# Designs tried in a protein design chat: VHH binders against p95470. Part 18

Target 1, 316 residues: p95470
Amino acid sequence: KQVDVHDPVMTREGDTWYLFSTGPGITIYSSKDRVNWRYSDRAFGTEPTWAKRVSPSFDGHLWAPDIYQHKGLFYLYYSVSAFGKNTSAIGVTVNKTLNPASPDYRWEDKGIVIESVPQRDLWNAIDPAIIADDHGQVWMSFGSFWGGLKLFKLNDDLTRPAEPQEWHSIAKLERSVLMDDSQAGSAQIEAPFILRKGDYYYLFASWGLCCRKGDSTYHLVVGRSKQVTGPYLDKTGRDMNQGGGSLLIKGNKRWVGLGHNSAYTWDGKDYLVLHAYEAADNYLQKLKILNLHWDGEGWPQVDEKELDSYISQRLK
Short names: E, the ipSAE of ESMFold2; O, the ipSAE of OpenDDE; V2, 0.75 times the mean of E and O plus 0.25 times the DockQ between their complexes.

## First folded at step 4 (VHH)

Design a19 (framework vhh_sonelokimab_d1; at its last look DockQ between E and O 0.78; V2 from the best seeds 0.00; counts 0 for: pae E 5.6 > 2)
Fold by OpenDDE, look of step 5:
Structure a19 (fold): chain B 316 residues (1-316), chain A 124 residues (1-124)
Amino acid sequence: as target 1 above (316 residues)
Amino acid sequence: DVQLVESGGGLVQPGGSLRLSCAASGFTFSDYAVGWFRQAPGKEREFIGAISWSGGNTYYAVSEKGRFTISRDNSKNTLYLQMNSLRPEDTAVYYCAARTPHSRYLDEGAYDYWGQGTLVTVSS
């Protein structure tokens, strides 16, 4: 049985890899080889205390985590939201260790980092991703639909926006100005993730629609910038804030709805981590870890054949 | 193998009450959000309500709120639907369903596991 994660992110503690996913309380898996995974824990045993205030229809599913290590601590960012609405908030919970067997194992929720409010905000506070720039400043990228993807500076303890606040728009798709601000619109962009590699920051984004089984149109695009704040340009030089984005991977008949990726350098190798819907299994989302390569011009590439060759195993 | 088995259906008079159960097996029940659906003859399947993995949150269709109550016992791998003040229009096959622990959306399409259903007939 494959691991059926959604919106996967990963980190390592010691010799153990940990996988975080959208799910009840944020589902956590552990692995020694990044192939065989075991259920580890949930970050939350109960809902965040503020979740229902943000989203009254909250049912315990926390969305699109990111895990970030900083000064010996693990920061797990997560989203509370409702589908099609920007009544959302990104929260953060912090732990000293990811090993549930450790006496130090305890998730401490630090509360809301940012919150989006319908009619007030033309952005959606979901899909957090953390990146540190070359100066050590830590940033959060986030967003979906509406005005697109945003980037802001985090404060020193990584729990709130820095003051004074510094925000940047880093990617967006066309949206009608006449559309009600509460509506997501047609700008089908979400799930930013920034990877620092070589001379550039690479912004990965998911275009299309997820979570619709065989009707999912999710696919990954990428742009790059020499600055973390952008502008992120695609291979043609088009700004991602102007609808730019170069296709990285779209999938095939066997694997659709690919997206919501993370990207990592581990032991000198680069990896793309994402979910894909497997047609042969009623389009159940599966974990995929693909090798990330770079062409002669420094653009990322993946081999779609690896969608078939990488097969995760969920162990009891 | 994943199984969801509904029980408790039957004939009930208008105004009566009925409690349905759904027994889950073959998967870690406590990891899943689970819900109830129903399908009347000639109609589309409709959402009744769902309950989060921990049981801490419930969501109901607007039409059923207050009359139906969903609960779960993770220690027994069982989902419940308490139906009160039943009406003839409640006549349907009732299905329990489970979402994968990693699903993002709450609509019918998000549910991957389904029971075979249990028939509830409300008639005088």
Scores: ipSAE 0.049, ipTM 0.545, lowest interface PAE 2.8, mean pLDDT 93
Fold by ESMFold2, look of step 5:
Structure a19 (fold): chain B 316 residues (1-316), chain A 124 residues (1-124)
Amino acid sequence: as target 1 above (316 residues)
Amino acid sequence: DVQLVESGGGLVQPGGSLRLSCAASGFTFSDYAVGWFRQAPGKEREFIGAISWSGGNTYYAVSEKGRFTISRDNSKNTLYLQMNSLRPEDTAVYYCAARTPHSRYLDEGAYDYWGQGTLVTVSS
C-alpha cells in the first residue's frame, strides 16, 4: 500500500523525516528512509477556533501545509478555505520538536498570518511556501487562482507580514477583467514553491486543476530569477507574471495530475516532492519523491520513468 | 473490505420523523468527512449534507431547509441522519458516503466509499 498524500512537504529532525499533508488537522507521517512511512500524528486535534468564521463549510481538513525550521523551532503553516472561493486564510502553528514522544512536543497555534476576503482581495490566501533570501530575510509565497501568486516579507517571529509591508506579484495567468472578483476564474495557477540553487531562485508553480481524479490537468512549470522578489522568467525569457512558465513535468497514462510540489537539497542531491493520482488505484493521490536533474544551462529536469521507480510504502 | 451500511429506512407518514444510521467498517472512520446523499425515483443523486471528521462542523445543502440533522459517533463508527417533518418528495434511497482523508476537493466527486442505500418512503 502506498502513502496517500496531497500537497506534501517534508523536513528532517535528527535521523527522522517528517511528511506533512493536507488532511484532517494536517496529517503527519514519519520515516527513517523516505520510502517506508508510518502515521505519526495530526497537528490539530481541535480545529483552529477562527476556521469556521473564515469558511462556514469548513470540514476540519486543513490544506496545503508548509514546514519551516528556524532558530530551533518548527513552523507549520496551513490553509483554511473552501474549494473555489477566496474566503481563505493562512495560519501558523509552532512546535519545538516533531517527535510526539518528547515532553516538549506541543503545537502552539499562533493564529492567522494573512486572510483573503472576496471583493476586497484579488488573491487567495492559501498554499504557503517559505523561502529565506541571501540576506536572511524570510518571505512567504502563496496563492491560488485569482490574481495569482504573491510573495511578502514575514516579520521577525514569522507569524505576520513585516511592518511596513512589502508584497510582490511573482506569477499569474491571464484573467478576464470582466470576471467578478468573487469568482476563481480561468487563471489556473497555484501552489508556489521556491528553491535556491546556484545563481538563481527557482519558482515552481502548479498549472491546471487538481482533484478531478482522471480529469485532473495539474502539471508543474518553472521559472527563475536572481532575486527572490523576481521577475521569474521561463526558458524563453517570458515573465511568469505575463503567462510565462516552462514545463517541468506533466501526467501520463499511469500518473495523472502531478502537482503541488516542494523541492529540497539533501546531502548534495536535489529532490522534487509531489503528489500524483494513480490511474490503477482509482486516482488516489500518492506520494512521489523524484530526483531533480539539471541541464547545462541550469534548468531542472525530471525523468518521467522515475514516477514508476519511486513507490512509497505505508507501514503497519 | 470497506463497508458502509445504512439502516433505519422504511415507511413513514407525511410530517413524521425517521433516524437513519450508517455503520462503517474496514477503515479508520475518524479520518473521514462523511455525508448523506439521496436519489429519488427518476432523478439524479443529490447531496444532503456532510459532517467533518471531528464532528465539530456540519454543512447542509441549501434546499435542506433545516429539517435534517447530521451527527456522528466516532467511538461507534456510525454516522446519523435525523429527518423531521417528512414530505412525499423526500421519498428516495438514502446513501451515506465517505471521502478520502487527503483530498481537498469538497464536491460529491470526492466521495469514494458509498453504502448500498436505505429506502425511505413517505406515503401520501
Scores: ipSAE 0.144, ipTM 0.586, lowest interface PAE 5.6, mean pLDDT 87
Fold by ESMFold2-Fast, scan of step 4:
Structure a19 (fold): chain B 316 residues (1-316), chain A 124 residues (1-124)
Amino acid sequence: as target 1 above (316 residues)
Amino acid sequence: DVQLVESGGGLVQPGGSLRLSCAASGFTFSDYAVGWFRQAPGKEREFIGAISWSGGNTYYAVSEKGRFTISRDNSKNTLYLQMNSLRPEDTAVYYCAARTPHSRYLDEGAYDYWGQGTLVTVSS
């Protein structure tokens, strides 16, 4: 049977690959080959004690992780939220190793990185992704609906915004100025992820709606900038912060709801990691790892046929 | 095989109490958020509440007003609904359901496994 994931991110420790996804306590799988996956652990044995204070409708599932290695530690960022609300926070928990058999293995929650509050914030504090710029400064991109996707500078220990704070709006879709700030609205954009390749930072975003089986409209768009802070321009030169975005991949008859990607360079090769719902299997969300190619103008490309050729397997 | 089996329903007088149980088998119960729904004759199915995979968080529909309490015992793979001060309008078939771990939705579509239901009749 396949490993079922939503919002997948990956990292490697030694010869072992680790996969993190939305679920109870954040679900963690391990693999030696990125095809055959074994349940490893969850990052939280009990939910964060602060979760219900931030999100009164929180039901215990942690969303949309990102994993980042920095100065001998693994930083796992996670989202506390409720569907359709911006009563949300991104938290971080830290571990010295991802191997549960190690005597050094222990997830230590560092608490809230940022929080969104209805009527105060026109953004949703979910869907974190970490990127280091070409000067070694670490940034977090995040966001869903409302006023779009944001980027801010992290402090030296990666647990909160830097002081002085630095924030940028990097991508957004049209939102009515007459719409109440408490409502998510129709600006269907979320799940930023930034990959640095050559002279460019590439911003990937998921447009449309997840989580509706065959009615899901999720698909991936991309733009790029020579600066991590933007502006991120699509293939036509349109700013992603002004509704720009070039299609990278969309659903077809078999695969629906493609999105929430991460992207990596491993052993000199580039990869796009995402989930997709299989129509023939009741729209179950499945892990996809696709080769990421680059055209003559430096734009990323994927082969849609690889959706059919990559099959993850769950082992005991 | 995956199964959720409700028990504890029956006829009860107004003002009475019932404790419903839901026994889970065939899946890793402790990985799932689980909840209770009910459906009265001729009505839409109504969400009552849910409890997180660890038991650390509960979420209730506002209409239940503290008369109903959800709990779980992961060592017994069992979900409970304690119902107090029952009223005729609580008459319904009560269903337990296990929530899809990867779904962001809170409606019925977010629940992967369902029991067959147990009838609760509150009547003289």
Scores: ipSAE 0.112, ipTM 0.541, lowest interface PAE 5.6, mean pLDDT 89
ESMFold2 (binder alone), look of step 5: mean pLDDT 81; pTM 0.824

Design a20 (framework vhh_sonelokimab_d1)
Fold by ESMFold2-Fast, scan of step 4:
Formats: C-alpha cells, sequence, structure tokens
Structure a20 (fold): chain B 316 residues (1-316), chain A 124 residues (1-124)
C-alpha cells in the first residue's frame, strides 16, 4: 500500500520526517527514511469554528497545507474552501513539537490569516506556501484560478499580513473579463511554492486541472527571480505574471495529474515533493519524492523515471 | 483573420423588437469572445454585452440587461442580439466585435475585429 496524499508538504523534527496533506483535519504521517510512512495524527479533531461562516459549502476537508518552523514553533497553514468557489480562507495553527507522544504536543489554532470574498476579491485564499527571503522577512505565496497567484509579507508573528501591507502578483494566466468575478474562470493556475537556491528564488506553479482522475491535466512549471517579490521569469524571459512558465514535469500514460509540489533542501540535496495519480491503480493519488537537479544555467530538472522508482510504503 | 458582417437592422416602431445577426467568416470563430456595441449619432461607442467563446457566459451593461439578450451558434459561426421593447433612444449603428479570450477589458479597445455596423432606427 503506498501513501495516499494530495497536496503534500514536509518538514523534519530531529530524525523524524513529517508529511502533511489535504484531508479531514489535515492528515499527518511520519517517517524515519522518507520511504516508510506511519499515520501520526490529524491537526484538527473538529473543524475550525469559523469554517462554515467563511465557506458555507465546506465539507470538513482542510486543503493544501504548508508547514513552517519559526522561533521554536511549527506553523501549519491550511485552506478552508469548497471546490470551484472563492469563499475561502487560509488559517494557521501552531505546535511546539510534531511528536504526538510529547507532553508539549498541542495544536493551537490562531485563526484566519487572509480571507477571500466573492465579488470583492479576484483571487482565491487557498494553497499557501511560506518563504523567508535573504533579509529574514517571511512571505506567503497563495492562490488558485481567478486573478492568479499572489505574495504578501507576513507580520512578525506569522499570523497576519504585515502592517503596512505589501502585496505582489507573481503569476497568472489570462482570465476572461466576460466571467463574473465570483466565478473561477479558465485561468488554470494554482499551488505556488517558492524555493530559494543560490542567487535565485524559484517559483513553482501547477497549471491545468487536478482532481479529475484520467482527465486531470495538472503539470508543473517554473520561473525564477533574484528577488522574492518577482518578477519571476521563465527560461524564455517571459514573466509568469504575464503567462510565462517553463515546463518542469508533466504526466505520461502511467502517471497523471502531477502537481501541487513542494521543494526542499535536505542534508545538502534538493528534492521535489508532489502527488501523482497512478492510472493502473484507478488514478489513486500517491506521494512522489524526486531528486531535484540543476542544469548549467541554474534551472531545476527532474528525472521522470523516478516516478516509477520512488515507491512509498504505508506501514499501518 | 476573422471578418464580421452585421445584419437585421432597419426601421422599427417604438415598442417593437429586432434580432440582429453577426456572421463570422474565418476558421476560428469559436476561439473568440464576441460582443455587441452601439454608437448613437454624436455619441461615443457604448458597450451592450458580450458572450464567451463557448457561449457559457454572458455579460451585459446594467442598463441593457432587461431588454437585450446575446446568444451565439458556433456551428453557424453566428452571433445574435435580441432586442425587445425598443425605444427612440436605442437608435444607433450596432456593431459586433470579436476578441481573443486574452483581451483584458470590456471596452472597445479590447476588441481586435469589428464589423461594419448595421443601422437600427426606432421611430414612428
Amino acid sequence: as target 1 above (316 residues)
Amino acid sequence: DVQLVESGGGLVQPGGSLRLSCAASGRTFSDYAVGWFRQAPGKEREFIGAISWSGDNTYYAVSEKGRFTISRDNSKNTLYLQMNSLRPEDTAVYYCAARTPYSKYLDSGAYDYWGQGTLVTVSS
């Protein structure tokens, strides 16, 4: 049995890897080797009290987490939403440790970081990812469909936008102005994640559609900038905020719907973490951890064959 | 690339109805978002409404939405404007216009291809 995940993110505490994914209360797995995984916990035993107020169609599944370590705390960002709607919010819950056996283990919800409201906002407050810049400022990238992907500066507590607020549009695809602002539209872009490597910030984004089994068109594109705020330019010099994006990986006959990545440097090696749907297993979403390589011009590359060779195991 | 020809204009009494047609020629009509504009004598060109390339989404200027309906038939490469309860102030040259789905705004500057116009006169 492989690990069933959608929208995977990871962190390490001591010698233990923790994996977070979309699910009831956010699903948490642990591993000593990043191959053999045990169910650990869920971050929420009950829904956030504000969830139904923000998203009337909320069904209890918390989406698309990100996990960030800061000043002795683990910050778990999560999305409250409903499919095809921007009645959404990104919240944050904190814990001192990820070990459920510790007496200090307790998820404490800090509430809403940002909220999108239909017809007010031409963006969707989902798919958060945290990045610290080279000056130590912490930023959140986020977004799905509508007007694309945004970046804003977080406050010192990482629980709200900084004051004064600083916002940037970092990636988008063209959206028809014929669509009402309440509609998602056709700009199929979401799930930003930023990795800092050398002199560059690399912005990964998922283009296309997830969540449609064999009809999923999800694939990963990348651009880079010397500044966290952008502009993020693809290999041709096209701005990701003007439809740019260089293909990193796409599906094949066996693996479909590749996307919603995170990216990490662990012990001097770089990794791309994503989900992929296995056609031979009724398009079940599976964890994939791929080595991230760099070409002579500093662009990321992955070996598609590692989709076949990385096989996670669920221990119970 | 795409050529547009309006038809169906003419003289109508107040309270009457007209259906305007816009015939498109070119291989890619279904790739374009299309809309209707009008220009009354001595006035600036006014947006009436638009329909997405698929026909699934329509948008109207607030003043027109109760009386005018836009539709398209991609199999016939034709755009329509149904106009009901016409008034003398509806007297104008009516234009169909096409834009790639890439255009940003609903104003006339967002549209790349224009018909020659068809005159609608509402008068007794």
Scores: ipSAE 0.000, ipTM 0.118, lowest interface PAE 19.2, mean pLDDT 86

Design a21 (framework vhh_sonelokimab_d1)
Fold by ESMFold2-Fast, scan of step 4:
Structure a21 (fold): chain B 316 residues (1-316), chain A 124 residues (1-124)
Amino acid sequence: as target 1 above (316 residues)
Amino acid sequence: DVQLVESGGGLVQPGGSLRLSCAASGFTFSSYAVGWFRQAPGKEREFIGAISWSGGKTYYAVSEKGRFTISRDNSKNTLYLQMNSLRPEDTAVYYCAARTPYSKYLDSSEYDYWGQGTLVTVSS
């Protein structure tokens, strides 16, 4: 039996890998080898107290986490939202350790980082991902549909936007100016993740639709910049904030809905982590960890055959 | 390997009670909202009730409030439906279903995993 995940992110504490995914209270798994996984915990046993104020239709499922280790603490970012709405917020909860057996283990919610409000904001406050630039400044990328993906500078505590605030639009697809601001629209782009490699920041984004089983059109695109703030240009030189994006991986007849990636360097090797729906297994969302290679021009590449060869196993 | 298997259906007289069970395997049951739907002969599938991942919130069709109770046991990966004061119009195939974290509880189109169904007949 494989571990079922949506929107996977990972970190390591000591010799243990931790996997975080969309679910009630955020589902956490642990592993010693990134293949064999054990259920570990949930970050929230009860809903964040502010969740229903932001999103009245919120039902306890926390979406699209990111996990970031900074100065001895683990910062878990999470999304509170409702499908098709931008009544949303990204929150953060903090822990000293990821080991549930430790006496120091305790998730402490620090509340809202940012909130999107319909008609005020042409963006959706979900799908956070954290990146530190080469000067040690920490940034959050986020967003889904509406006016695209945004990046802002975090404060020193990583709990809210820096003051003075600094915001950048980093990727978007066409949206009609005649469409009401309350509507998500047709700009099918979300789930930014930025990886620094060599002289470049690489922005990964999920284009298309998740969450429709065999009708899912989710796939990954990439662009790069020498500055964390962009512009992120694709292989043809087109700005991702003007509809650019170079295909990295897409679905096939067996694997559908590929997206919501994270990316990491572990022990000198680079990896792409994502979910994919297996058509033959009723479109169950499965964890995939693929080797990330680089071509002669410095662009990332993956081998689609690894979708078949990486098999996660859930331990009893 | 994803499975939801209903049991406990059968013939019961009007005014009687019945408890349905749904055993889940192949996915992280405790991370999913799960619910019950039914389909009577010649009719569309109808929502009956749903329960949040923790069991802390329950949702019922207005017509079933007070007669049906939904519960879950995450340690056993099992969903239950307690049906009381049964009526002939409750005759249907009852399905359990699980929804992904992105979907709403009340919309059947948002449920990704479905059981085979168990028949409940209410008749004298």
Scores: ipSAE 0.000, ipTM 0.339, lowest interface PAE 12.7, mean pLDDT 88

Design a22 (framework vhh_sonelokimab_d1)
Fold by ESMFold2-Fast, scan of step 4:
Structure a22 (fold): chain B 316 residues (1-316), chain A 124 residues (1-124)
Amino acid sequence: as target 1 above (316 residues)
Amino acid sequence: DVQLVESGGGLVQPGGSLRLSCAASGRTFSSYAVGWFRQAPGKEREFIGAISWSGDSTYYAVSEKGRFTISRDNSKNTLYLQMNSLRPEDTAVYYCAARTPYGRYLDSAEYDYWGQGTLVTVSS
């Protein structure tokens, strides 16, 4: 049974898989097998009280979550924004369990992690993704359009930037100098996600445009670094912060707008999780879980034929 | 999946009021942003207004703001359009439509589910 999602991220509690996606209050699904999904909950029953203050054009939908388990707590990061604007913030809400039947189940909003302000910031505070480095330090990658994708060090409770703050630019596409700083511009890059594999951190990014049905040009690129802070270099050695990025997967006639991935190692196997718009079903966004393979040079590979398959989504 | 059925259309005199309803079938209505569009004979489809999944945010075409009010009742899976101070130029088939939270509220191409429409005629 296909589940309709945009910007999917996953985690596991016990024997239950949980899927989080863009939607009202952040939509949560659960599954025992990663194939058959059931509606579980929303993280928010009402809009965050600070949302309209940060984003006057906020429409009530929370975007682009990431879920991260740390020291017995689940941290759900979410985006408050409006289309085409960088009046945005990434917030975080915390729960002890993802099981809504548990007496310990309660989402507790910790508020704003970071905020972008037009004309002050040449970045957009959306599309968070959490990565722990090999020393146990936790970082957030984020960003969309403007000046590209950023990475910053989180504090010990994962609710704010560390002090002293540490920030890095990890990927960008060229932006016209003639564009006002308040405008998103032409640098079509967003949705960073970092996976650590072997000696490398792999940075995935979505290039192109989502959210235009059959006119969507979204596709995934990748680069890698031995340091979480970069530089992330593509297969040709070009820095992603200077327009580099190696194609991982793009759409075809049946599947359009492929992007906003997460990536995971589960039970010794590697997976790419993303959405794709199904042309035969009015371009509705579908969950895709693809096997992630590695070539002889250590680069990730996926089989686009798996877009028509659900076998990679099964537990075995 | 959601199916939409409009009701409440009919003949009304200039200056009158009318309330349209849109009944949704399915467990997921509260997961969609929903809106109203209209189409007059020989004209393109025009955006009227939209409401977020929670009901906390509303969006109106500037020409309709103040005369029309959109609301929803998620417990009844129903969307409403309250139309006041109706004019002959408001004569059209009115459609309700539902969309996922992605894209732009004003663009009819972003809406995935559409009702069959209800005719509103404003005439003496």
Scores: ipSAE 0.005, ipTM 0.381, lowest interface PAE 11.2, mean pLDDT 87

Design a23 (framework vhh_sonelokimab_d1)
Fold by ESMFold2-Fast, scan of step 4:
Structure a23 (fold): chain B 316 residues (1-316), chain A 124 residues (1-124)
Amino acid sequence: as target 1 above (316 residues)
Amino acid sequence: DVQLVESGGGLVQPGGSLRLSCAASGRTFSSYAVGWFRQAPGKEREFIGAITWSGGETYYAVSEKGRFTISRDNSKNTLYLQMNSLRPEDTAVYYCAARTPYSKYLDSGAYDYWGQGTLVTVSS
């Protein structure tokens, strides 16, 4: 059984898996086995009251969540934006439990974490992903198009940038200097996600275009660094902040638009979670959970044959 | 597959009222907006109105704002179009439609999922 999602992220509470995706109010699914999913809830029943102030063209759709458990709370990060604009913000809402049957179940919106403003910022405040470094400091990676993907240090409450602020550019593709800063440009890169494995932080990014059915060019690239702040180097030694990125997976005739991944270590095994558009089913976006393997040099590998199978999504 | 099924069409007299329903199944309510369109014989399909997933915002064609109201009942997965003061010019096939939830790079007005339509005839 597949579930139709875009921009999937996952977490676990007890023996229950929870899946969060782009949609109205952020769509939440639950599962006991990561194969059979059921609708659970939406994090927002009504739109954030600040959304239209930040993004005048906001149309009610919340994008690209990330979910992070910290000190007894679940932090759900979400994006408020509009098509082709960097009038955007990443917000955060918090809950004590993900079980909607619990008397403690209540999403409490903490408001804006960061905001991008045209002409002030050459980045887009969408596509958040949270990573804790080996010293326990928590960071957010984010970004889409413009000047690329950024990383910043979060404060102790995980609700805003730390003071003093610390920012890093971690990945980008070239855009024309002749383009107005308000324009997205042609630097087709977004959706960073960082996984720590052994001595390395691995930065995954989606290159190309999502959201065009059979014309989608979305595919995943990777680089790595011994420091969470970068530089993230690809297999050839090229800096991802200078156009580097090693192909991880690009899809085939059956599966198109592979991207917007998260990555996890669960019970000693590593997984890549992403969406893919099924050509045989009118390019509907499907959840994919793939086993993440490591080669002799420590680079991640996936088997595209697992796109056609539910076995890779089962608990082993 | 995403399914939308309209109902409630039929013959009504000028000046009358009619309420159309659109029953949604699967992923239709995961879109940020659902809306109503109509197509009269020999004319292009025209927009009537749309409502966001929360019901917090509605959008209407200027000509229809005072006569037609759109609403939704998320507990029933149903969209409604209340039509008042009907005129012969309102005779058309009425369609409900939903926007794809993943279209962040597409025109925000694009609709990817359509019902089969329900005929409304305004005549004595």
Scores: ipSAE 0.005, ipTM 0.242, lowest interface PAE 10.6, mean pLDDT 84

Design a24 (framework vhh_sonelokimab_d1)
Fold by ESMFold2-Fast, scan of step 4:
Structure a24 (fold): chain B 316 residues (1-316), chain A 124 residues (1-124)
Amino acid sequence: as target 1 above (316 residues)
Amino acid sequence: DVQLVESGGGLVQPGGSLRLSCAASGRTFSSYAVGWFRQAPGKEREFIGAISWSGGYTYYAVSEKGRFTISRDNSKNTLYLQMNSLRPEDTAVYYCAARTPYSKYLDSGAYDYWGQGTLVTVSS
């Protein structure tokens, strides 16, 4: 059956593709062709020991990974949280190789990168994504609901914020000033991912609600900036940090809850990677890899019919 | 795709103890976080507690903490609920459920694979 993933991210080591997704210990699949996937491993054999201190309602699932290769190491970022809460942290674990058969294969958890605390922070420390700017500086985008999506500069080891710290608000939807800071609110935005293409950084965000089966309203919007720090402007010139965002793709009768994308350039071609819930299969979340095209104004486009034509196969 | 079958229910006197088992078949049990729920006639389904896929974390509803203990044996594909100091108000059908590995839900909506239930009656 088709590989079932939520919040998919990918990387390649040698001739092997690796897929990481939300799940117990972060689920890892491998493939030689990006179509036929087999179970590879989990990054954690036991949940991080600090998880319950950060998130009292933590249920054992690690969410929303991102994978980044830097100076001979793979950095796997992951989220510890509970649905509807900002008692959350983004952690990082590292490995020299993604091949479980290698004698060098060993995930080493480096602990917490950032933490959000209710009443202190008007953000949720989940949904990390890594982007290197045109000068080689590495940044993390993250966030869900509350005050929106943030970007901060990482230190040289990619394990914590740089010193001096540098933070930016890159996208948000309206939130009532009368709402208690501990509440998630109705500003339905999360899962930032930034892709550099030509002279622009493109910020993708998921608007709406995931994780409600057929009632999910998740869809992808995009904006762009010539600077990684923003402002990210949509097609109408509206700042994403002021409610802007241009629709990239939305669900239909068969595919619901489209979102939590990553985006990549592989072998000179651009791709959008996301999950979509298949209505005919009890809204189970399926991996989708779509070709990312560019219009005459430099905006990304995807073909909705590819949702039906890309079928990944899960091998044992 | 996992199938769950509860066992160990029955009639027990107030103050007694009972251990429920939940046997899993189909896909590997160790891939799922699993939990226990109960439902008395005319009442909403109530969450009792859950155990993570590794067994490293357990989560209990505040009202059940201290009397009920959840454990799992992944080598036997089995989930357990140890119930002590049982009261008449514990009378219910008890369900085990497996949490969809990819869902972000925390409540009963996160559990897509359910057993048929086992009746526990606490009565003199």
Scores: ipSAE 0.069, ipTM 0.518, lowest interface PAE 6.0, mean pLDDT 88

